Miniprotein binders against q9h3h3. Designs and how they scored, part 118

Target 1, 235 residues: q9h3h3
Amino acid sequence: EDGFTAEHLAAEAMAADMDPWLVFDARTTPATELDAWLAKYPPSQVTRYGDPGSPNSEPVGWIAVYGQGYSPNSGDVQGLQAAWEALQTSGRPITPGTLRQLAITHHVLSGKWLMHLAPGFKLDHAWAGIARAVVEGQLQVAKVSPRAKEGGRQVICVYTDDFTDRLGVLEADSAIRAAGIKCLLTYKPDVYTYLGIYRANRWHLCPTLYESRFQLGGSARGSRVLDRANNVELT
Key: E = the ipSAE of ESMFold2; O = the ipSAE of OpenDDE; V2 = 0.75 times the mean of E and O plus 0.25 times the DockQ between their complexes.

## First folded at step 9 (miniprotein)

Design MB21
Fold by ESMFold2-Fast, scan of step 9:
Structure MB21 (fold): chain B 235 residues (1-235), chain A 100 residues (1-100)
Amino acid sequence: as target 1 above (235 residues)
Amino acid sequence: SLKDELRELLEEIVELAEEALEAIKEGNLDEAKELIRRAIEIAERIIEELDDEEIKRRVELALYLLKMALRAIEAGDPKKAQLILRWVIKLVRLLIEELK
């Protein structure tokens, strides 16, 4: 590894969530203004900590688009974190099933499809496609990370309300594909993010539940979706 | 040694952050801000003087969080500052342990 702990990654994520967001909110802003907003804030040029040479002089944690029907529901994150501390102290096994039950108990059900892309035209084009799908009502909400100080890939997150609703997760995948997205997608429940489950975690859990691969020449769904926990193809 | 000096500075940051948490709990927000500013000064000194890129990056995150906690108090959100300061203490304590 590069020496970063799961705690360091979780702290960076917390800081990004707490910093200002650049938001196009379709609930209060006409859809006709989206193209100008996307041109003003291409994610490959927006910097995490601000730069006089970028679109932002101040820190930006996330660039987000809220759909017309978007209604946030984070659940009981405080209760989740208290229960997580108790679970770790208890010595009981920490498994995908245990985390799923913890999430259900505390109503922390949201999740997201993730795509990681290098800064550049392809990232900006993918984000524009996702943003338009959100504003047009095919997706509920999405966000993209700004460019990091040290460089590296940026992430687009496309949210669904309930990670336990497999059909809803698959419908979001279909909408992402219909928006022209062809890169690898992975699905992560927000409970994993809140509890610091990333690529290098001490419980050796796969940090994502599903994987979606684009199929050229058309399956009926435009992609193949794999259930990572059970090693079963869903589409 | 250089490691011992670094550990002492990191311990001072933890102590100041812990005192800031107590000041917030007691409603002494001006005291909390001053304690956080002192912790910021120490973190900035470490970053300026240290050549180890990995340790520097970790202290840079702690510094960023300390500045964020200060802004949270200034914005009238001491609960947010408390959450952030707990993260600072956790991250700096982990770094201290690695330096032993």
Scores: ipSAE 0.580, ipTM 0.867, lowest interface PAE 1.4, mean pLDDT 87

Design MB22
Fold by ESMFold2-Fast, scan of step 9:
Structure MB22 (fold): chain B 235 residues (1-235), chain A 100 residues (1-100)
Amino acid sequence: as target 1 above (235 residues)
Amino acid sequence: SLKDELRELLEEIVELAEEALEAIKEGNLDEAKELIRRAIEIAERIIEELDDEEIKRRVELALYLLKMALRAIEAGDPKKAYLILRWVIKLVRLLIEELK
């Protein structure tokens, strides 16, 4: 019940991507500087459009941490979008398999684990854990949304380079859990984001490929991961 | 009606943004900036006069994007401005359709 169209959400995402980012880049910055950076820019206090009362006076689209080995590769997003327009005008069925094929053809393979948390200490603590895991090399790259003008939950995105690499996706989940994260996680391929396909889309596609739930029962530890597309438990 | 007046103002924003896209395509960046500034003035007037919070928020996003497009041209990136203006046109057209 967000009250906005998918197009409105897509435009807000585009604006956030185009606005300045606050970045801790472990490729060029010593890991010893991370704790001071996290204290300076807690995501619950950084405002989307700037505020004299916040750490930022100017707009911030995202707060991000890049790992030492991070090498950005978005693939051919332009070709993907053109092929998507052609598919829509062709009248052919639009299915998860069709989108997967478009993503592979255009090398748009990245995806992300998402967690949504209310602004506050839990969000800031979760982000600090994720950021440390990125800088220490257990995760590749992550970002967190700043606090919206309207309030509401913020999102932490933890990226993997290939959504078709199930082992890599599961390894990222394990690293998130090892960082102390216990909330629900959902995994979404970026192809859905680039095409503007969100939860309430007209093709009735589920953009969530995996769900992860924390499990610590007696002597056992880890998480339970469900493959949403095939309705199969992987752990 | 107030709704019809709002639609006319939103249609004017679309027309100005479409003309700005053509100006960018032709390399007429000064013309594009003036057209964007005029669209900004209309969006700001709508926001100042309108009490409907849902519609106001959607116009606020369009205004933010118009200002971003203007800054992109000023920074020497008209291709970025072109992409942003396409989103402005899409969002404002969707709002016009919902108001029908």
Scores: ipSAE 0.480, ipTM 0.836, lowest interface PAE 1.9, mean pLDDT 87

Design MB23
Fold by ESMFold2-Fast, scan of step 9:
Structure MB23 (fold): chain B 235 residues (1-235), chain A 100 residues (1-100)
Amino acid sequence: as target 1 above (235 residues)
Amino acid sequence: SLKDELRELLEEIVELAEEALEAIKEGNLDEAKELIRRAIEIAERIIEELDDEEIKRRVELALYLLKMALRAIEAGDPKKAEYILRWVIKLVRLLIEELK
């Protein structure tokens, strides 16, 4: 069952990536237009497949905000996929270290903090906070899923340029917390997404590198971040 | 019998998708579109007649991807259609295997 579930999730992700996106691009659009755009496209109301009763009549894959300094560098995804096929054919072990090596070799370094929220005011409020942080330059880029046909939790993804840059990953966590976010966050490198590796995968790999939990108390304000790969608390 | 009929219909979708891939590679885009439309009709029929919500959801995704591949050809991007059709073949084959 594991392989079937992973392929289904990968196909849904592929379809979302290929469908049109609703984008606020701060590189070409004045920051003063953001509040109107957020009011027009609240993620709790934007539907995945379109509905005359929603803000969109046509399918929407993702709702995204690009920061003023955002410069996309997806690396060599084609080379990564070819190397992945060769690895599977070779019979060599498929491990977290092997995937990290493939990602570095092909410069597929981006990753993201993920948060899952139920449709409603709290999701829309959280997304507005993240979007403002992106437009103000505290975060680089973010996207949120539209409302699924069956309902269920939606996901906000906040991207960093390099999953091997621990400081950059932690700085993004801090900016998310400063935006008022208190829910559980998990960090996933995009290499796992491009290769279709999700929570339930046939290689039994954990795609989550970090977890962040909101905490106030003692000498610390903000979050506790756990390095899942090395089982070490970073904050 | 009903399960066997479902598997036969799913196998027909795979066969049509594979033939559509070959048609695209040969530059026969009109033939590819016709083959995809036939696969769409089969998927729509399965969804209309099937009561199993989980299997129906999986076939609905395959149907959505088939329609996306058709639109890609119509938009002048047959390479995108090839990529999507390979996903359709993979997803439907996995469903067939689960049903055995």
Scores: ipSAE 0.569, ipTM 0.871, lowest interface PAE 1.5, mean pLDDT 87

Design MB24
Fold by ESMFold2-Fast, scan of step 9:
Structure MB24 (fold): chain B 235 residues (1-235), chain A 100 residues (1-100)
Amino acid sequence: as target 1 above (235 residues)
Amino acid sequence: SLKDELRELLEEIVELAEEALEAIKEGNLDEAKELIRRAIEIAERIIEELDDEEIKRRVELALYLLKMALRAIEAGDPKKAEIILRWVIKLVRLLIEELK
């Protein structure tokens, strides 16, 4: 059961990564074109596998916005995967600390804040807010999943460059809240995604490091952030 | 039984995907495409005849990946097809084990 969920989700993620992406790249496209692009490709209407009635006739894996200063660095993913295989055969315990060290050794440091929303106006409004924050320089890069064939919630991913930099992770949370986002957020290191750490994993690891809950007016941050692994409030 | 018939069809998909992977490694892309098309036909038949929605969803993912591998070869990227076919083999083998 643990193996089924992890492998299936990993394969779906791989397929989405390999399918075409719809990208607004602020490094090469003027910010003035963003509103028209958002109107053309609302994530609630863009279909995962294509539909003549939607904005896309062909499959779309992700809808993404790259900030002007965005510089992609995935690290040594091949070396990470080889080291992961060696770790599994070594008999050493597989823990959050072990995965953190593996990520640092192979420079696979990026991570993301995740929000899951049902298709509709609230999703499209949230994505537009995030996309504007990226283009304006408050966030570096973000992507949102297209609408699934059978429906279900879509995910917005807001990336930071170093999951070990707690201050940077918290600053991204603040920028997300400043963009008007009020839903639950969880933070996941990309190393967990590359190694297939999802809800039902064989090692019984929590699949996210942090959670952020919106706090009604009076909060300087706009949210409360919890370290899920240690059950410690950071804010 | 119906379960044994399903398992045999899934095992045939694995065999075709493994042969396609070897054909790609040998540079025989036309043979690889034909093997992938045969695997696609089997997956499509399973989906058409199967009433179990969870097993159907898993076979639908494998079918989608087989079609991606075929498109990757047609686009001149056989290395992408190799990665995708290894995922097809893994997913279908997992499903076969669950059916035992």
Scores: ipSAE 0.562, ipTM 0.866, lowest interface PAE 1.4, mean pLDDT 87

Design MB25
Fold by ESMFold2-Fast, scan of step 9:
Formats: structure tokens, sequence, C-alpha cells
Structure MB25 (fold): chain B 235 residues (1-235), chain A 100 residues (1-100)
């Protein structure tokens, strides 16, 4: 049922984060090697648990590209978790503003643009475009899920360092659009991921902060961006 | 009958995972690894004998996490194993409730 599905998805996400990643790290690897790496590890062919018929024989949690200037900072996730427990125990209202304040207090500021695509050429082409934008310095870091055992859509995550920096979030959207991406994008702060804010959460919070739709001649260099919580256009 | 047998095997996995979690907290890592290996054997038996694809998929995740917990202890990270075992207990308990 719905509760069971949420716990199962959370456990799968934890396992993916803990399993080995296939990484192109532009901080230590020449950019000229990217095309060969992309050809070796197309996300539609890399399997989550390994398969002799795929590029990987061992489990892969994520396929990632790190930009030259990438400096990971997840903040104080342990402090965030403790504060979240205290907030829930207090009986105080849980709102987007309360979660934003917890994130700021504990420096858990990163977030990501999400796009969901079916396995195949379109996914691999989109990932190659995003990966090149990362290596060229237009984006900081990105990852894509490997192919699940049962099939289904795969997700590309394009990270920004501060979800409270609207200009930075919009710049990332523009760079994604400039890479040729036209599908729906949604933006989720990592604080929501760490605290388990998904669809059908008991606090009735929208699980994403922003939504980007491709629009020829629109704002944000070819897209319209909506603040989902306030229903305000951020163009 | 088959459902009752499955429930009993799942309950045994929970008991072994709970004992392994206690063993880790007490610093008894060799005992924890043996308890996890026993839970792995039960999960593998369920997967081999079970025809229900949905339940099999859920048990496959629990098996995967049990193997991950074992590797975490072997790599010298018992705190990581504690978190993983907590998830195993939670997921298997949820499956048991669904089967009642």
Amino acid sequence: as target 1 above (235 residues)
Amino acid sequence: SLKDELRELLEEIVELAEEALEAIKEGNLDEAKELIRRAIEIAERIIEELDDEEIKRRVELALYLLKMALRAIEAGDPKKAELILWWVIKLVRLLIEELK
C-alpha cells in the first residue's frame, strides 16, 4: 500500500547512494576523455545490479559527472535530522518556511533539477548534453540513475549549491535548456529528500519548489519557471 | 499455509536482524556477522521458493540490504550496518503486516 511503497522507495534510494558510482571527474580527468566515457556507459544500458550483458558486472548506484569547480558540501545532515525529530515531537506546524529555516540553520542548502525519461536514445542523448555542460563549466554536477531491473523511467539530477539562491537555480535551468533539454523539470531541495518529503506526505507539502516548462521565446532563456509553493511565476 | 510459512520465515529474519543490531551495539561484530549470514540464508530460500513476484521483489531488497550490512561491518563501518539493519527490520515488518 502507499505507506509500504514510500518506505521501499526510500530504502532503494539509500542503497543507490551507498553502492559504487561510475564517475567522470573533470577535476582529475581531461575533458577530451568524456565522449569515450559516455559511449562506454550510456545510462539506458548500465544496469542497477550488474549484468554480464551490460557495461557493468557489479552494482552501480549512480552515474555521475563532476565539474572542474565542484566542491561537495552536504551541510550538517545529522544536526538537521535531530532538529527534525525535535520539531515533530514539539507539535509545532510543519510548513515550507519551517523546513527552509532548518535547512539554513544546518547549512543543508543544495538542491537539484529533476527530469524523468524512459530508457533509450532520448535519455542517453539528454544525459550526454548535461554531462558536456558540466565538463564545460555551465553546470556544477549531475547524476543519472542506472536502468532498473523492471524497467521504468530513469532520472537525471542536476545540482545547484543553494536552493535559496533563486538566480543560481534559474541559471541552472537556463544551462539545461541551452543543452537542448525540452522536457518538464522540477526542482527539489535536498533537505526535502533527507526528511522524506515525497508525494502524499502527511504535512501536505508540495514535494518540489520549482517547475520549469520549455517555452520558445519565453523567460529564463526558453523556459517558464513557476514557484510551486506560492504559485508565482519566476520569470 | 504457504502464507503462514512465509510469515514465519520473515519473522525469523526480523529476529535475526534485531539480534545483529544489538550485537553491533555491544561491540560483538563477529556475532553480528553470523546473525546477518543466517538472515541472508533465509531470505535466499524465500526468493528461490516464492512465486509471488511482488513479495519476491520486496524480499530481494531486504536480501540486498542484509548483504550491504555485512559488507559494511567487514569494511570497518558498524554504524553504517546499524542504519541498514534498521531499514531491513522496518521493511520486513511492513511486509509481515501486509500478509496478516
Scores: ipSAE 0.551, ipTM 0.860, lowest interface PAE 1.5, mean pLDDT 87

Design MB26
Fold by ESMFold2-Fast, scan of step 9:
Structure MB26 (fold): chain B 235 residues (1-235), chain A 100 residues (1-100)
Amino acid sequence: as target 1 above (235 residues)
Amino acid sequence: SLKDELRELLEEIVELAEEALEAIKEGNLDEAKELIRRAIEIAERIIEELDDEEIKRRVELALYLLKMALRAIEAGDPKKAELILYWVIKLVRLLIEELK
């Protein structure tokens, strides 16, 4: 991947955010309705641009579940963008610490655990487990991408409200593992997404902050979590 | 050449998108919608006539975003349309550079 690929991915993400979402909102919908909703909208069958043969005839950007206590706070993204432009023209070094400082100053603190799975039963099963954990209060909010036209991998995003709160990030990982998820997870602060920090970025920054691998027997967390920037195990 | 003709059509899309963006900034929403519709027609023609699947997919994304910008203005959200048009201009310019 190069800069052009990053721009294309960013534009696709923006379009998905702006298109309609299929949402199970536990703040207004009884938890007893979740299983029927999951059966109606399995992510392996929901199509990105709509298809009469799928559960949706119209475009769907994301399939999401909001927890009972979910309260979104995106921070000052416009202020973040302005400060980023100023930083780039100033010649100051672009480092993980500098990005963290910008995020804190502008209150852009959310982040997410990512898992990439091929369309099929394993994706649908993993999503159902995550959705139940959200509705039961072990996680705050999650979303999963619909199936792309070409049938590539889909992504499940499990959000935390503050990427600088290491304990909160690790608690979310533990809840994901308790939901039965065994695949590789990576954690990405939303500030990296807003500022275009993807694989092979021009500043040579690691595009994710943490990596979680399932661990069988011995770990109280059910996983090993690595700090990618410092190459240090946190669990 | 066909490559030069494609490049010229992509340049026309950029120019129309830039003019639409300025029309929005000036509050000329009907003009902006017409300019976006013209850009959509050019993108649709490129997709219909083009055999290169990789370039076609990039133009398809630009077309999708142009239609989204048009709907945003129709829904009373011109600020959303401005953001989308910035992305259209960026993506189409990057594609033009790859065609050098």
Scores: ipSAE 0.526, ipTM 0.842, lowest interface PAE 1.6, mean pLDDT 87

Design MB27
Fold by ESMFold2-Fast, scan of step 9:
Structure MB27 (fold): chain B 235 residues (1-235), chain A 100 residues (1-100)
Amino acid sequence: as target 1 above (235 residues)
Amino acid sequence: SLKDELRELLEEIVELAEEALEAIKEGNLDEAKELIRRAIEIAERIIEELDDEEIKRRVELALYLLKMALRAIEAGDPKKAELILMWVIKLVRLLIEELK
């Protein structure tokens, strides 16, 4: 069952990436337009497949905000996938270290902080906070899933350029907390997403590198960050 | 019997998707579109007749991807359609194995 679920999630992710996105691009749109755009496209109301009663009549894969300095670089995803197939065929051990090396070799370095929230005001408020942080330059880029037909939890993804840059990953966490976000955050490198490695994978790899929990009353840092792979406290 | 009929319909979707993938690789885009449309019709019939919500969700994703592949060819992007059809074949084959 777990294998089937992983392939299903990968296919849904691919379809969302291929469908049209609703984008606020701070590189070409004045920051003064953000509040109106957020009011027009609250993620709790935007539907995945379109609906006459929603803000969108056509399918929407993602709702995204691009920062003023955002420069997309997905790396060599095709080369990564070919090398992954070769690795699997070779029979060599598949470890976090070998995946990290494949990612570095093919320049597939981006990763993301994930938060899962139920459709409603809290989701829309959290997304508005993240979107403002992106436009103000504290974060580089973020996206949120539209509402699924059956109303499951939606996900906000906040991207960093390089998952191997722990300082950059931690700075993004701090910016998310400064935006008023208090829920659990998990960090996943995009290399795992491109290779279809989810929680229930046949190699027993942990796709989550870091976990961030809000720390109430912290004087310096608003969160406690754990290295999930090694079960080691970072902050 | 119903489970056997479902497996037979799912296998027909796989065969049509595999034929469509080969037609795209050979540059026969009109043939590929017709094969995809036939696979869409089968998937739609399964969804209309099936009461199992879990299996229905899986077939609904395959149907969505088939429609996306058709639109990709119509938009002049057959390489996108190839990738999508490979995913349809993978997902439907996994569902067939689960039903055995």
Scores: ipSAE 0.552, ipTM 0.866, lowest interface PAE 1.5, mean pLDDT 87

Design MB28 (at its last look DockQ between E and O 0.72; V2 from the best seeds 0.65)
Fold by ESMFold2-Fast, scan of step 9:
Structure MB28 (fold): chain B 235 residues (1-235), chain A 100 residues (1-100)
Amino acid sequence: as target 1 above (235 residues)
Amino acid sequence: SLKDELRELLEEIVELAEEALEAIKEGNLDEAKELIRRAIEIAERIIEELDDEEIKRRVELALYLLKMALRAIEAGDPKKAELILTWVIKLVRLLIEELK
């Protein structure tokens, strides 16, 4: 059921985070090497569990690009998880406000814009655009999932430092659109990911805070952004 | 029944994972590795004999995590193994509950 599915997805996410990552780190690698790295590791061809016929023989959890100014801060994830277990045991109401408060208290503030694309040219092209934007300093950090054993859509994640900083979230959306991305984007705080809260959870929490839809010729931002929680157009 | 047999094997995996977790906390890393290897053998046997693709997928994830926990101990990161084993116990207990 929903709870079982959420825990399975959370465990898969944990395993991906713990497996080796293929990283282009602009803090230590010249930008001139990016195109060769992208050609070597197209996400449509990199396999999650390794395959002699793919670019990788061993498991890969994520393919990532770190910007020159990237400084990771995940906050107190252990404290967050302990507080979450205590909250569930207490029987007190679990609401979006409660999750936001736990995230702020434990400094687990990062979030991400997500795009889901089928394996193939469009995915590889979209990832290349995002990776270049990261290396050029327009985005801070991004990652893309490798190809699943069964196939299915892959996800590109573009991170921001603080999900409560609306301006920063919107700035990242603008940079994604400037990179040529036209598909639907959804924004999720990492607090939901760390707690294993996905769509159709038993607490009826919506883990998606914002949606971005491409707007042809209509705005300086290149998109319309909706605050899903309040059903308010931001752009 | 086949369902009762499957539940018994899954309970064995949980018990081995719980004992491995205790062994790590006590600093008995060789014992923990042996317990994890035994749990891996049971999971592999289930996958080999099971017809249900959904249950097989769930056991395959547990197997993958058990192998990851073993590699974490071998790499000198027993705290990582503790976290992974906690997930194995949670996932396998959920599968046991679904089965009855």
Scores: ipSAE 0.612, ipTM 0.882, lowest interface PAE 1.2, mean pLDDT 88
Fold by ESMFold2, look of step 10:
Structure MB28 (fold): chain B 235 residues (1-235), chain A 100 residues (1-100)
Amino acid sequence: as target 1 above (235 residues)
Amino acid sequence: SLKDELRELLEEIVELAEEALEAIKEGNLDEAKELIRRAIEIAERIIEELDDEEIKRRVELALYLLKMALRAIEAGDPKKAELILTWVIKLVRLLIEELK
């Protein structure tokens, strides 16, 4: 947001994670209830802090949908963080390959496709499509940020369980596109988030592994997916 | 000056949050809650009289975190309150430095 420091943004993220979430959990809730839930809590109207006139009277950190097959497993995050500290003091080079190996060794394999949309009908419609794809089993789990007071874009995160499974990541991209979403998507492995590695980090690592662009006419329904590390098109 | 007065109020918030953090570490939870309530009162005064929307939003986040820390102590989770108070101190110190 305007004039905010990186530290301010990090504190907002921490508060959102700690606040209550609005969750539709397909493991315990029938799929027939999804449309009513989506109509009650459109992300463009759910406010971060529970503004008057909002569907929520209390703060909401995230709005989320868990699929029938969702099995939460963040892996050995504590061991990952310890190994990361040891690596930094070892004098060994820090590269994307090193981070990939740490993630594999500690089973911290999840990652997410990200999209940023302005509040309004397009955001709510995109979220509804993603939520339906999760409940129908085409995607595993997704979340969307609530409306901020200042306005600005909101983010939808669509998770995959293994960033090293390139086919699975591309299948998730296809499911997102099948929901009618045409905006830019970027993919970030969760290992970067758990280690606090963001843009402009001192190691010049790129936390975005893939970009997906909708291409009308180039591929019949296609995404053009670029591997950011190797500058290689995958599709 | 008005900017110097704002910095003094923010410094008082930091002092209260630091004392609350130490009180929690010593097991003095009633003391910590009183210190946090005082910090909340100061933050609310700043927000009420301040008309700079950017600074106001930053103080509003600090206020929100202070209230979250108080609730964490009341819910029996003082370790969560310690983490939150560390962030409050960090954020308010950064704001103080920017106002110099």
Scores: ipSAE 0.596, ipTM 0.864, lowest interface PAE 1.2, mean pLDDT 88
Fold by OpenDDE base, look of step 10:
Structure MB28 (fold): chain B 235 residues (1-235), chain A 100 residues (1-100)
Amino acid sequence: as target 1 above (235 residues)
Amino acid sequence: SLKDELRELLEEIVELAEEALEAIKEGNLDEAKELIRRAIEIAERIIEELDDEEIKRRVELALYLLKMALRAIEAGDPKKAELILTWVIKLVRLLIEELK
């Protein structure tokens, strides 16, 4: 949306991942300290590069909350990338099924629900709800992007351990909705990010597997989840 | 032309980054740091002289990444620096192609 190339966006994302993170780790920090931490580092005020007057003086790539059950497992990303290069060289067709199989083979199975919100109270409130859900054990891990110098929307990412586990993906959606989030959600596997598969890629692969729309008075889940690959509603 | 000069400077950044990447692979970290520093100087010069905001933003990102690569080497993580430099090369080459 910012007019930058896919490569530029990927590089920015990489830079953010490599920069310092502001982390609340529920494994080492009492849950009672969460409110104070949220008040100290509201994502709408934390700046990407540590602008004067911001809560942070140094660059911040992400603000994150780790739940009690969080265990970082990235799988074999190097093996995945090597296999992907070999596949491209082979000239064999590349499909969503191909990517799924690559992900399974190399144990790169993480994915995330994404929500985009303008900086302000709504973002900070949404983040607080998500952070609480993580600390309370309804979600495993979440992160939010800091405020960019140019402004624009910030993104909250809520992770699941396995994008191939449909039930787990749906449970995370339900937990997000229970936290009071009503905006559009999209689900993206991390494998697409690792392989540099973004929107409008040459393979015409959609990096979004699921879309969740809030629904009033409907299903017990409070949302409609669409399988984008098959164009089928799952709820 | 200003465009030609910019392309030449960007090509020099690519060359320096490639040489730095090779130096890292060879275990010559001091050489790598020096090459990256030179690339940083060129990028900073481009940013100071460039009026095009779009191109400037792209060069700013390259500059930021170059600085990160340098810090990665200094922190004892040359593999991280290799990854970063690979991206710098990619980004700057794309920019050069767009300027043709």
Scores: ipSAE 0.650, ipTM 0.898, lowest interface PAE 0.7, mean pLDDT 91
ESMFold2 (binder alone), look of step 10: mean pLDDT 90; pTM 0.913

Design MB29
Fold by ESMFold2-Fast, scan of step 9:
Structure MB29 (fold): chain B 235 residues (1-235), chain A 100 residues (1-100)
Amino acid sequence: as target 1 above (235 residues)
Amino acid sequence: SLKDELRELLEEIVELAEEALEAIKEGNLDEAKELIRRAIEIAERIIEELDDEEIKRRVDLALYLLKMALRAIEAGDPKKAELILRWVIKLVRLLIEELK
């Protein structure tokens, strides 16, 4: 190992989830306050571990926007983790299909469209577009990573309730495109995150289920969506 | 050797974290906090003395998590501290294995 393992990445994700979040909650905050909040907390300037020269002096795990209709569903994450341990010791093949069944059994169904962007104006502009779509009701919930101490790309995550609901996944993609987003999007189920299956995993699984590419004037949706697991075009 | 000294310090962090988990399970939160503080001191010493940037980065994450576990107990959430300490044990054990 080179010091970056799947377990290390999973632990960093856990720490971010447990650290304080900067949240605009449309369930309790008027939509008219969003633009001021976005100006106060541009993701290119919010630092992961805090900096007196940034908008935050204390650690921030995520910057998030909750839609008015957002209802958090975590599923049975503990049952999922116990079943995962049993699966690993069983000798049964670990495939996308077995992970899907595990997720369904334990109701860990949420997933997310991901965008990776360098810190700067394009990231902040993309996040503002997504945040407005969430507050206006076209998307349910989204979050963006703060700036890492050593730089690197930041990630915008746009969540859907059920990764097995293809229509819901496609509707979220359409809403992202309608918000003006043109970059490559990839979709990852949260079950992969909870089980520590990221880029470099022991089972050589692709954590990406869907891929979306912007298509100008060709598609009614404004994008072409591919099912990466089954090599099938969905749009 | 330097590598053997590093492994011994990492093993001590694992032992302290495991003892802290047992202290939490027994409701001995003051004992757990003291054990975590001792593990933090060892991790800080490793970071101060070590020049290997890759290993230092891995130990820095373990240190961050140890501090997070301590804050969780102080905030009245020992169950969160248990979860975090299990991650510390896993990450440090993986680093020890790599150093063999």
Scores: ipSAE 0.577, ipTM 0.875, lowest interface PAE 1.4, mean pLDDT 87

